# VHH binders against Cytidine deaminase 5 (CDA5): the designs that were tried, part 33

Target 1, 346 residues: Cytidine deaminase 5 (CDA5), of Arabidopsis thaliana (Mouse-ear cress) (q9s7l8)
Amino acid sequence: MAQQYKFVFTAEQAASEGVTDHKKLPKLIRKARNLVKAPSKVGAVGRASSGRFYLGVNVEFKGLLPHFSIHAEQFLIANLALNSEPKLTHLAVSDNGTVFQDPCYDCTRFLKEINNAHQIEILIKNAHGRDGSFKSLESHMPDEFGSESILSAEPSLLLMERDNCLALIDEDSAAGGISSNADLCSFLKLEALKAANKSYAPYRKCPSGVALFCEGEVYAGWYIETVDRTISLGPVQAALVDFIARGEGKGFDKITGAVLVEKKDAKVGQEDTARKLLEKIAAPNCDFKVFHCQEERKDWITGAVLVEKKDAKEGQEGKLLEKIAAPNCDFKVSHCDEELKDWIKL
Below, E stands for the ipSAE of ESMFold2; O stands for the ipSAE of OpenDDE; V2 stands for 0.75 times the mean of E and O plus 0.25 times the DockQ between their complexes.

## First folded at step 14 (VHH; framework vhh_7nfr_2)

Design p3 (from m7 with A104K; at its last look DockQ between E and O 0.51; V2 from the best seeds 0.00; counts 0 for: pae E 2.1 > 2)
Fold by OpenDDE, look of step 14:
Structure p3 (fold): chain B 346 residues (1-346), chain A 122 residues (1-122)
Amino acid sequence: as target 1 above (346 residues)
Amino acid sequence: QVQLQESGGGLVQPGGSLRLSCAASGFTFSSYGMSWVRQAPGEGREWVSSISGSGRSTVYADSVKGRFTIARDNVKNTLYLLMDSLKSDDTAVYYCARWTDYSKEFIKYDVWGQGTQVTVSS
């Protein structure tokens, strides 16, 4: 029974299913589609650079609008991220098991965020075609879909390891403090924070994480942002990917606890959406809590000197120090006439 | 009968290492999250570390982070705590505890072991 809910295959396991190379990805598509609980059954199969194969499935939520849904491709990418896979090399997507098509526009945007997106090959197979052919994702993307971040000038680094250096701001955040109640553990809070620290949110810089509790197991996910603000995977959705992938067919109605960690006064807040989704799918008595985080301040930075040119526009360096240094940091700016690079001396 | 039994405690010098074990019986061990909690003389109980049912998720108190490792063997129905770089402040009775229901931000415990004494002294 455990094999029926398998979303990750080792190379050996895939080989046992007849998948010995990327050309045979379609052999796993039936397994993916059989795992779909929605009326429309879309399966995705991906090969990671590690040699492992990952499945994606579409997820629809009854009574919620389609924008809450998870596309099979998004599921797959989230699954990769949850398993710390650094690269996707090959992808096959099918809604009927015979035809393999390009990812939709939204999923294409999502895929674009992957660090090696230009190397990803997509399987295209028509109904009458025997073996199909692979084409580059890059060839499918409009020219406007460059790998470069339009908003942050940062490269697309989805699936790269990330640490957002976030800490809880709540008074009860002291993970090391003596609990007033020795019988209690803030496990979900800590897991949600861990997830938030892995969150990919380079554009709006609103990372968030969610931890779900179900029958002694914890599932976690984080916000995955795209350049298009309308095309992102929320932290609850990502956590549900983890739930589906590892939950062995358990229903969402068995989720009895949830914690969201996000920045205080985030421009892109997840609370409302998270609450709505959980109210609809989780146990009726699901306890949902929201906690806030901020960038961790390095209290050891108590002094800094910025050297900049006299004509230098207020640089981002000072702002950075304000975020990471101790609140009482003695920050001084020195101006030089020499063509010296701006530097910070700590 | 549901039972937890700790072992592995003892006297160790500062900087030393110790491995604690907690043997579980009377329930499906893999279906429950587990935690280590410690109590120093004259002090309240302090949470140390927790691990989910599958063992995939682990968390640590700041006081032990980087030094302690929580693990579990679901086949052997055993919870472990690997303690490295022990300090005098780590002296306490260490308890293993089983998770129960989640409520009001917290995972609660319903089953406790008898505890095992860990003493760190030069």
Scores: ipSAE 0.686, ipTM 0.879, lowest interface PAE 0.9, mean pLDDT 87
Fold by ESMFold2, look of step 14:
Structure p3 (fold): chain B 346 residues (1-346), chain A 122 residues (1-122)
Amino acid sequence: as target 1 above (346 residues)
Amino acid sequence: QVQLQESGGGLVQPGGSLRLSCAASGFTFSSYGMSWVRQAPGEGREWVSSISGSGRSTVYADSVKGRFTIARDNVKNTLYLLMDSLKSDDTAVYYCARWTDYSKEFIKYDVWGQGTQVTVSS
């Protein structure tokens, strides 16, 4: 039977909806738009490189300024990130089910953070067309993807798996450091830290994560930064994407616990925004707590640095080394020779 | 008639392995988060690991990370703790516990099993 609140489809499940290939993405747009609770119904449907299909929906919060809102495209990308999808290959967006249009400026900038974003195919279909045509994101905004597009490929790691190598500060690392003997709060603290370690914050280096609790389940999200901060997706909003995508229609008023983990001296702090949002939408008794993290210290040069250097593109080796050698980020070494492994020890 | 029943404990040598099971009955198992908690003789209870209702979210105490694996089978209504590389410090009674849901209680456990003994000694 049809799932009322389904945001992720296997290739087989999408085929059961008539989507046998990427050209038929519009057949899922009705489902996406029907999941929207906001007055303006915008749906997004995306195909990932895994062959799975994802839905995104706009989310609006009554009584809050528009910058708290989530665009359908942001929802879609967060949904991909939460499911560890490395690449989006095809995208269709519509606010009426008939016209499929380019992403707006803000959403195009958000999509740019994805690895190989220049190759994302966008469905364009006018009101009277029977079929649409795909147009690459680069073709839509060529000035954004000119020579800088090649140079920017490495910073576009939004969907790539990462570990920011963060640990809670000493005051926050023990169970007694949050709430006395509250095992659920300890769970949320560790889940929020895990989310912060997945955070994409390459520009201002202020990663953060949020964990939400509702009725025996935990929902998590992390800060997703863009070069223009006003387009970035906050960690609470990303966690709400997880909640909507997996919560099976539960209202936000069923969220009873929340934890934010962020760096103590962060230039881009998330606490005020998260508190304002949760106070408006979560359960009246929602317990919201903030804990702090810092980078773990390392005294070694890792083998991952050397392996990535050999794999670096010509002319980009310095940039790759800088990114891999960021404080306290380790990679598991694979495919390096024995001589390099021995050299890395201290 | 909500019940949790642990099994699978025993005597092992250091470096050995065990698999603990917790059979659940009388409630919708997949709707609740679950934890393993242990208690050594003369000590307080120590949280070991937790898992969300769907099984998607898992967390571990630092003392067991990399050695223990929590899992659940929502078809068989069973929680597991796979314990590898056991040390003498792992000797304890191991309990499974259900998280409080919103309608009953929150931020604590409302149902506990009777426990199963794990002893790691040479």
Scores: ipSAE 0.459, ipTM 0.762, lowest interface PAE 2.1, mean pLDDT 79
ESMFold2 (binder alone), look of step 14: mean pLDDT 87; pTM 0.884

Design p4 (from m7 with A104G; at its last read DockQ between E and O 0.68; V2 from the best seeds 0.77)
Fold by OpenDDE, fold request of step 15:
Structure p4 (fold): chain B 346 residues (1-346), chain A 122 residues (1-122)
Amino acid sequence: as target 1 above (346 residues)
Amino acid sequence: QVQLQESGGGLVQPGGSLRLSCAASGFTFSSYGMSWVRQAPGEGREWVSSISGSGRSTVYADSVKGRFTIARDNVKNTLYLLMDSLKSDDTAVYYCARWTDYSGEFIKYDVWGQGTQVTVSS
């Protein structure tokens, strides 16, 4: 039974399914589609740089708007992130098991957030064609995508490991009261924080994480932001990807606890969306809590000396130090003439 | 009968290492999260570490972070606590506990072991 709910395959496991290389990705598409619990069955199969193969499935939530849904491609990418996969190399998507098509516009945009998006190859196979061909994701990008990408001067770093250096705000910690019960473990809160620290939110800088509790197991996910906010994957959705991938077919109605960690006064808050989704799908008695985090002040830099050449244009280094140093950091700029070259070598 | 039994405690010098075990019986071990909790003489119980049912997720108290490692073998129905760089303040009776339902901010426990004594003394 455990084999029925497999979303991640080692190279060896994939080989046992006849998938010995990226050209054979379609062999797993039936497995992916069979895992879909929606009327429309879209499956995705991806090869990671590690050699592992990942399945993606579309997820629909009854009674919720389509924007709560997860596309198969999004599912796959989220699962890559959750498993710390650094790169996606090949992708195949199909809604009928025979035709393999380009990802939809939204999914294409989502895929472009991946750091190695330019290297991703997509399988294209027509109904009449015996053999599919791979094309570059970049080749599929309509020219129209180019202009908005310029606005985000930041490199796409999805699937790169990230530490957002977030800490919980003490005000939210019930621990300020002498809780005589020092034996209590805030497991979900801690896991949600961990997730938040892994959150990909480069544009609006509103990372968040969610931890879900179900029958002694914890599932976690984090916010995955895209340039277009409407395409972003919320932390609950990401956590549900983890739930589906590892939950062995358990229903969402078995989720009895949930914790969201997000920044205080975040411009992009996740609480409302999270609450709506959980109220609809989780157990009726699901305990949902929200905690807030903030960036850890690197107060460890209490003093800094910037040595720069007199003629050096105000380097970005000083500005960086101002951002990371303690507010009371004694920052001194010293101008050295060429003769001080020897001092830096010591 | 549902039972937890701790073992592996003893006397160790500061800086030493110890491995605790908790043997579980009478229930599906892999379906439950587990925790280590300790109680020093004259003090209340203190949470030490927790691990999810699958063992994928682990958390530690700040006091033991970087020194202790929680692990589990679901085939052997055994919970472990590897304790390195032990300090005098680590002296306590160590208990393993089974998770119950999540309520509020905290995980609750319904099954406890009898505990094993760990004494760190020069």
Scores: ipSAE 0.826, ipTM 0.932, lowest interface PAE 0.6, mean pLDDT 88
Fold by ESMFold2, look of step 14:
Structure p4 (fold): chain B 346 residues (1-346), chain A 122 residues (1-122)
Amino acid sequence: as target 1 above (346 residues)
Amino acid sequence: QVQLQESGGGLVQPGGSLRLSCAASGFTFSSYGMSWVRQAPGEGREWVSSISGSGRSTVYADSVKGRFTIARDNVKNTLYLLMDSLKSDDTAVYYCARWTDYSGEFIKYDVWGQGTQVTVSS
């Protein structure tokens, strides 16, 4: 029994919709467009390297300026990130279901934050319906990818797994309640911190995350920064992508709790934008809280790698790492990774 | 008749393992998040771990992180707590609790099980 509000398809599920290979991607576009609630119905369909297919839809908020909106391509990329997909391989976008065109300039700049952006295949199909063809994003817009126009000096890591090594500041750090509430769980605070740790904010270094509560379920998203801040995707908007993609048609007015975690004194702060958006769309009694995080001290190592002991006469490096390591961190790749020798000089 | 019933507690040596179960009945289990809460002798109740209705989101108290695993089976309407590397300070009565709402920073509970005793002793 097919679900009415489906935004993610396994290869088998996509095949049951007639999508047996990437050339059939348009067969999902009407499904995407039918999920749009905004007056202008833009659908996006993407194939991930895992073989799964993802839908994106535009989202507009009545009574708010258009820059709060989510473009179908932004929705799609956030949907991939939320499902830990490392690569987008094929993309099709249409606002009428029959013509498929290149992303606009702004969406192209958003897509360029993906590690394999130059290789993303975009479906181009004219109104005749005879056929369509795929062209790489780079070949369609060569001026954006030329030799003088190096994509970035820093690696683009939008879909890459990351850990920003953030912890809540001391006054916010209780995982459960205070003394009188020790039996209670700050679930959204912990989920928002996890989201902030996944945030892609390489340019202004102000990662943030949002968690939303609705009817026994939790939805999360994180800030996705682009070089041009005006096309970045805010953490609330990314969490709303999760809500729409997994919420099975629930209205925003059923969101009764929300938490933002952002860096203390962030120059690109998210609190005012998040509060304005949630006050407009969430339940009238939605409980919205903001907590702050900071980078962990680098002398606190979790999941430390045992340094070569058989060649060392002292063996002090191994003992130091055991002494300062915190439980359960595996040192997965992140912007906060540093050489071992720098970490043990404390 | 909403009901939660824990089982699987017992006596175990330090470093040992246990699996707790919480059988749910009388409600749509997958529509509700769940928590484990424990109470040591002479102490107040302490939150242990929580899981969302779909099971996609899980969180743990720092004292158990890396040692305990919360899980749920929405077909069998059962919540689990897999406890490894048990220590003497894990000795407590363990309760499962159903989420009702979110307010004041916290998940609130409306239904509790009767509890199951876990004793970690040499």
Scores: ipSAE 0.831, ipTM 0.940, lowest interface PAE 0.6, mean pLDDT 81
ESMFold2 (binder alone), look of step 14: mean pLDDT 87; pTM 0.879
OpenDDE, look of step 14: ipSAE 0.693; ipTM 0.881
ESMFold2, fold request of step 15: ipSAE 0.822, 0.755, 0.740; ipTM 0.935, 0.910, 0.907
ESMFold2 (binder alone), fold request of step 15: mean pLDDT 87, 87, 87; pTM 0.883, 0.882, 0.881
OpenDDE, fold request of step 15: ipSAE 0.816, 0.787; ipTM 0.931, 0.917
ESMFold2, look of step 17: ipSAE 0.786; ipTM 0.925
ESMFold2 (binder alone), look of step 17: mean pLDDT 87; pTM 0.880
OpenDDE, look of step 17: ipSAE 0.754; ipTM 0.901
ESMFold2, look of step 19: ipSAE 0.811; ipTM 0.933
ESMFold2 (binder alone), look of step 19: mean pLDDT 87; pTM 0.876
OpenDDE, look of step 19: ipSAE 0.720; ipTM 0.892
ESMFold2, last read: ipSAE 0.779, 0.754, 0.807; ipTM 0.921, 0.913, 0.933
ESMFold2 (binder alone), last read: mean pLDDT 86, 87, 87; pTM 0.876, 0.880, 0.880
OpenDDE, last read: ipSAE 0.396, 0.788, 0.769; ipTM 0.775, 0.919, 0.908

Design p5 (from m7 with F106Y; at its last look DockQ between E and O 0.65; V2 from the best seeds 0.62)
Fold by OpenDDE, look of step 14:
Structure p5 (fold): chain B 346 residues (1-346), chain A 122 residues (1-122)
Amino acid sequence: as target 1 above (346 residues)
Amino acid sequence: QVQLQESGGGLVQPGGSLRLSCAASGFTFSSYGMSWVRQAPGEGREWVSSISGSGRSTVYADSVKGRFTIARDNVKNTLYLLMDSLKSDDTAVYYCARWTDYSAEYIKYDVWGQGTQVTVSS
């Protein structure tokens, strides 16, 4: 029975199912589709660079609009992220088990955030074809969807390990404080923070994480952003992927605690959406709390000197230091007309 | 009867290591989150570490982070605390506790062990 809720396969386990290479991905599609608890059963099967195989399933929420739904491809990608897989190499998606199609536009955008998106191959199989063919993900998307972060000078890529260096603002964030009460630990808060620190939000810089509690187990997920503002996976959705993948068929109605961690005054706030989603799916008495985080200040930075050219646009480096340095950091700006290379030699 | 029993405490020198165990009985161990809590003489109870039912999620107090490791064996119904680089300030009675209910802000405990004494002294 435990095998029925399996979303991750080792190479050996996959082999036992007849999946010995990427061409045999369709053999797992039935397993994926059988796990779907929605009228439309979409399954996704992916091969990771580690040799493991991952399943994705679509998730629909009763009483909520479709935009709250999780696509099978999104599920799969979240599943990869939750398991710290660095790369996806092959993907197969099917809504009927016989035809394998391109990912939808939204999922394609999502997939393109992956660090090795240019290497990802998609299985295409029509109803009449015996053997499917693989095509590059890159070939599927118009050139306008370049992997280049429009907003970030440094390419931030999905599935890469990330630490956003966030700390809780809450005065009560001191893990391990003496409590007069028998209640001594804020476990979900800490887990949500961990999740927030893994959040992929390179564009709007609004990372967030969610931790869910259900019957002694904690499930966590984080915000996964795409270049398209409308195409992102919320932290609750991501946490629910973890819940589905590890929860052995438990219902969402068994979720009795939830914590969201996000930046204070985030331009992209998750609270409203998270609350709405949890109100619909979680236990009626689910305790949901929101905590805020900020970039961790390095209190050891108590002094800094910025050397810049006179014509340099003031303010970016200074702003960075204001965020990461001690509040009492002695920050000085010096202007020089000389090339920095000459200064370094001093 | 639901019961927790700690063991493994003792006297150790600063910088030393110790492994605590907590044997659980009378309930489905894997269905419950567990925590270690310690109490120094004259001090209140201090949370040390927590672990989810499956053992996948672990958290630590800042005071022990990087030095202590919480683990569990659900087959043996045993909770562990591996303590490395022990300090004098780690001297306390260490308790294992079972989660009963959870709010978004804190864990509640309903079952406690009798505790095991850990003394770090030169």
Scores: ipSAE 0.508, ipTM 0.814, lowest interface PAE 1.4, mean pLDDT 86
Fold by ESMFold2, look of step 14:
Structure p5 (fold): chain B 346 residues (1-346), chain A 122 residues (1-122)
Amino acid sequence: as target 1 above (346 residues)
Amino acid sequence: QVQLQESGGGLVQPGGSLRLSCAASGFTFSSYGMSWVRQAPGEGREWVSSISGSGRSTVYADSVKGRFTIARDNVKNTLYLLMDSLKSDDTAVYYCARWTDYSAEYIKYDVWGQGTQVTVSS
């Protein structure tokens, strides 16, 4: 029974389902669609560069406006991010199990935030043909992937590991005084801060994270921003992706605690949306609190996210380094070209 | 009945290492988060580290970050605390505790072990 709520497959596990390579992604689409609880069942299946396979499902919230919902593609991408996958290589999406077509315009813009978005292969299969074929996202939207200067390119770092160098403000930290019982753990507050530090918020600079508690376990997610904020994925929704993917079929009504960490006076605040959603779906009287963070100053860190030259358009390497080389921040080096290594000092 | 039993404490010089264990019985171990809490002589209890039921999520007090590692083995129903680079102010009785209730600020405990003494002295 535990395996029926599976959203992540190793290459071996996928092979047991008949998926021995990316051309057989459709064999997992029924599993994805069967995990959908919404009336319209949309499934997404993706292959990551690690060789693992991921499922995404649409999530709708009865009694809430559609912008609270999670698209199957958003679910899939959040699932990749939560599992530290740096690249999505192949994608298949279907709302009926037999026709596979391009993501909608909004989901395409969400996909564009991924570093290798231009190379993502999308399965196209109509009802009359048995054989599907893959088409790159770039070939479908060539105008969005032009060779303009790096200054005009979007950051495209959604799946890159990051540390936003955030700390709780003094009012909200344990160092601000002695609690009634110093032996108690601030687990959700610390996990929500960790999530905020992984948040992808390059445009408005308002990262945030959410941690949810259910039956001895913690689920977390972070804000994933797009250039058009209305398509962005909120930190509560991302945490619900984690909950669905790892929660073994638990209902949202079993969520008894939640913490949001965001910047005080953030231009893109998440509190009202998170509270409205949790009030509708979580346990009655779910204990929900909001704490605030700020950027923590540290010494400059020598190093950069280095995009392998074959994965990046020429001329974008310097802009990516500038966008992530913030003071007092740690970052992960993804790939290094020998030519580019001269820019990095330790 | 629910029981927690710590072991692995002892006397060690500054800079040394110890491995604490906490054997759990009488409940489904993997369904509960767990914490280590310590108490120095004449002082109140101090939270050290916590781990979620699956073991996926861990948090540490600032005083022990980078030196201590919390882990669990849900097959053997055992919680661990690996302590490196020990300092004299780590001297305390170390307790294993099971989570029961939740507050957004703090996790509460309903079951405690008897404790194991850790002494760091020159």
Scores: ipSAE 0.713, ipTM 0.892, lowest interface PAE 1.0, mean pLDDT 81
ESMFold2 (binder alone), look of step 14: mean pLDDT 87; pTM 0.878

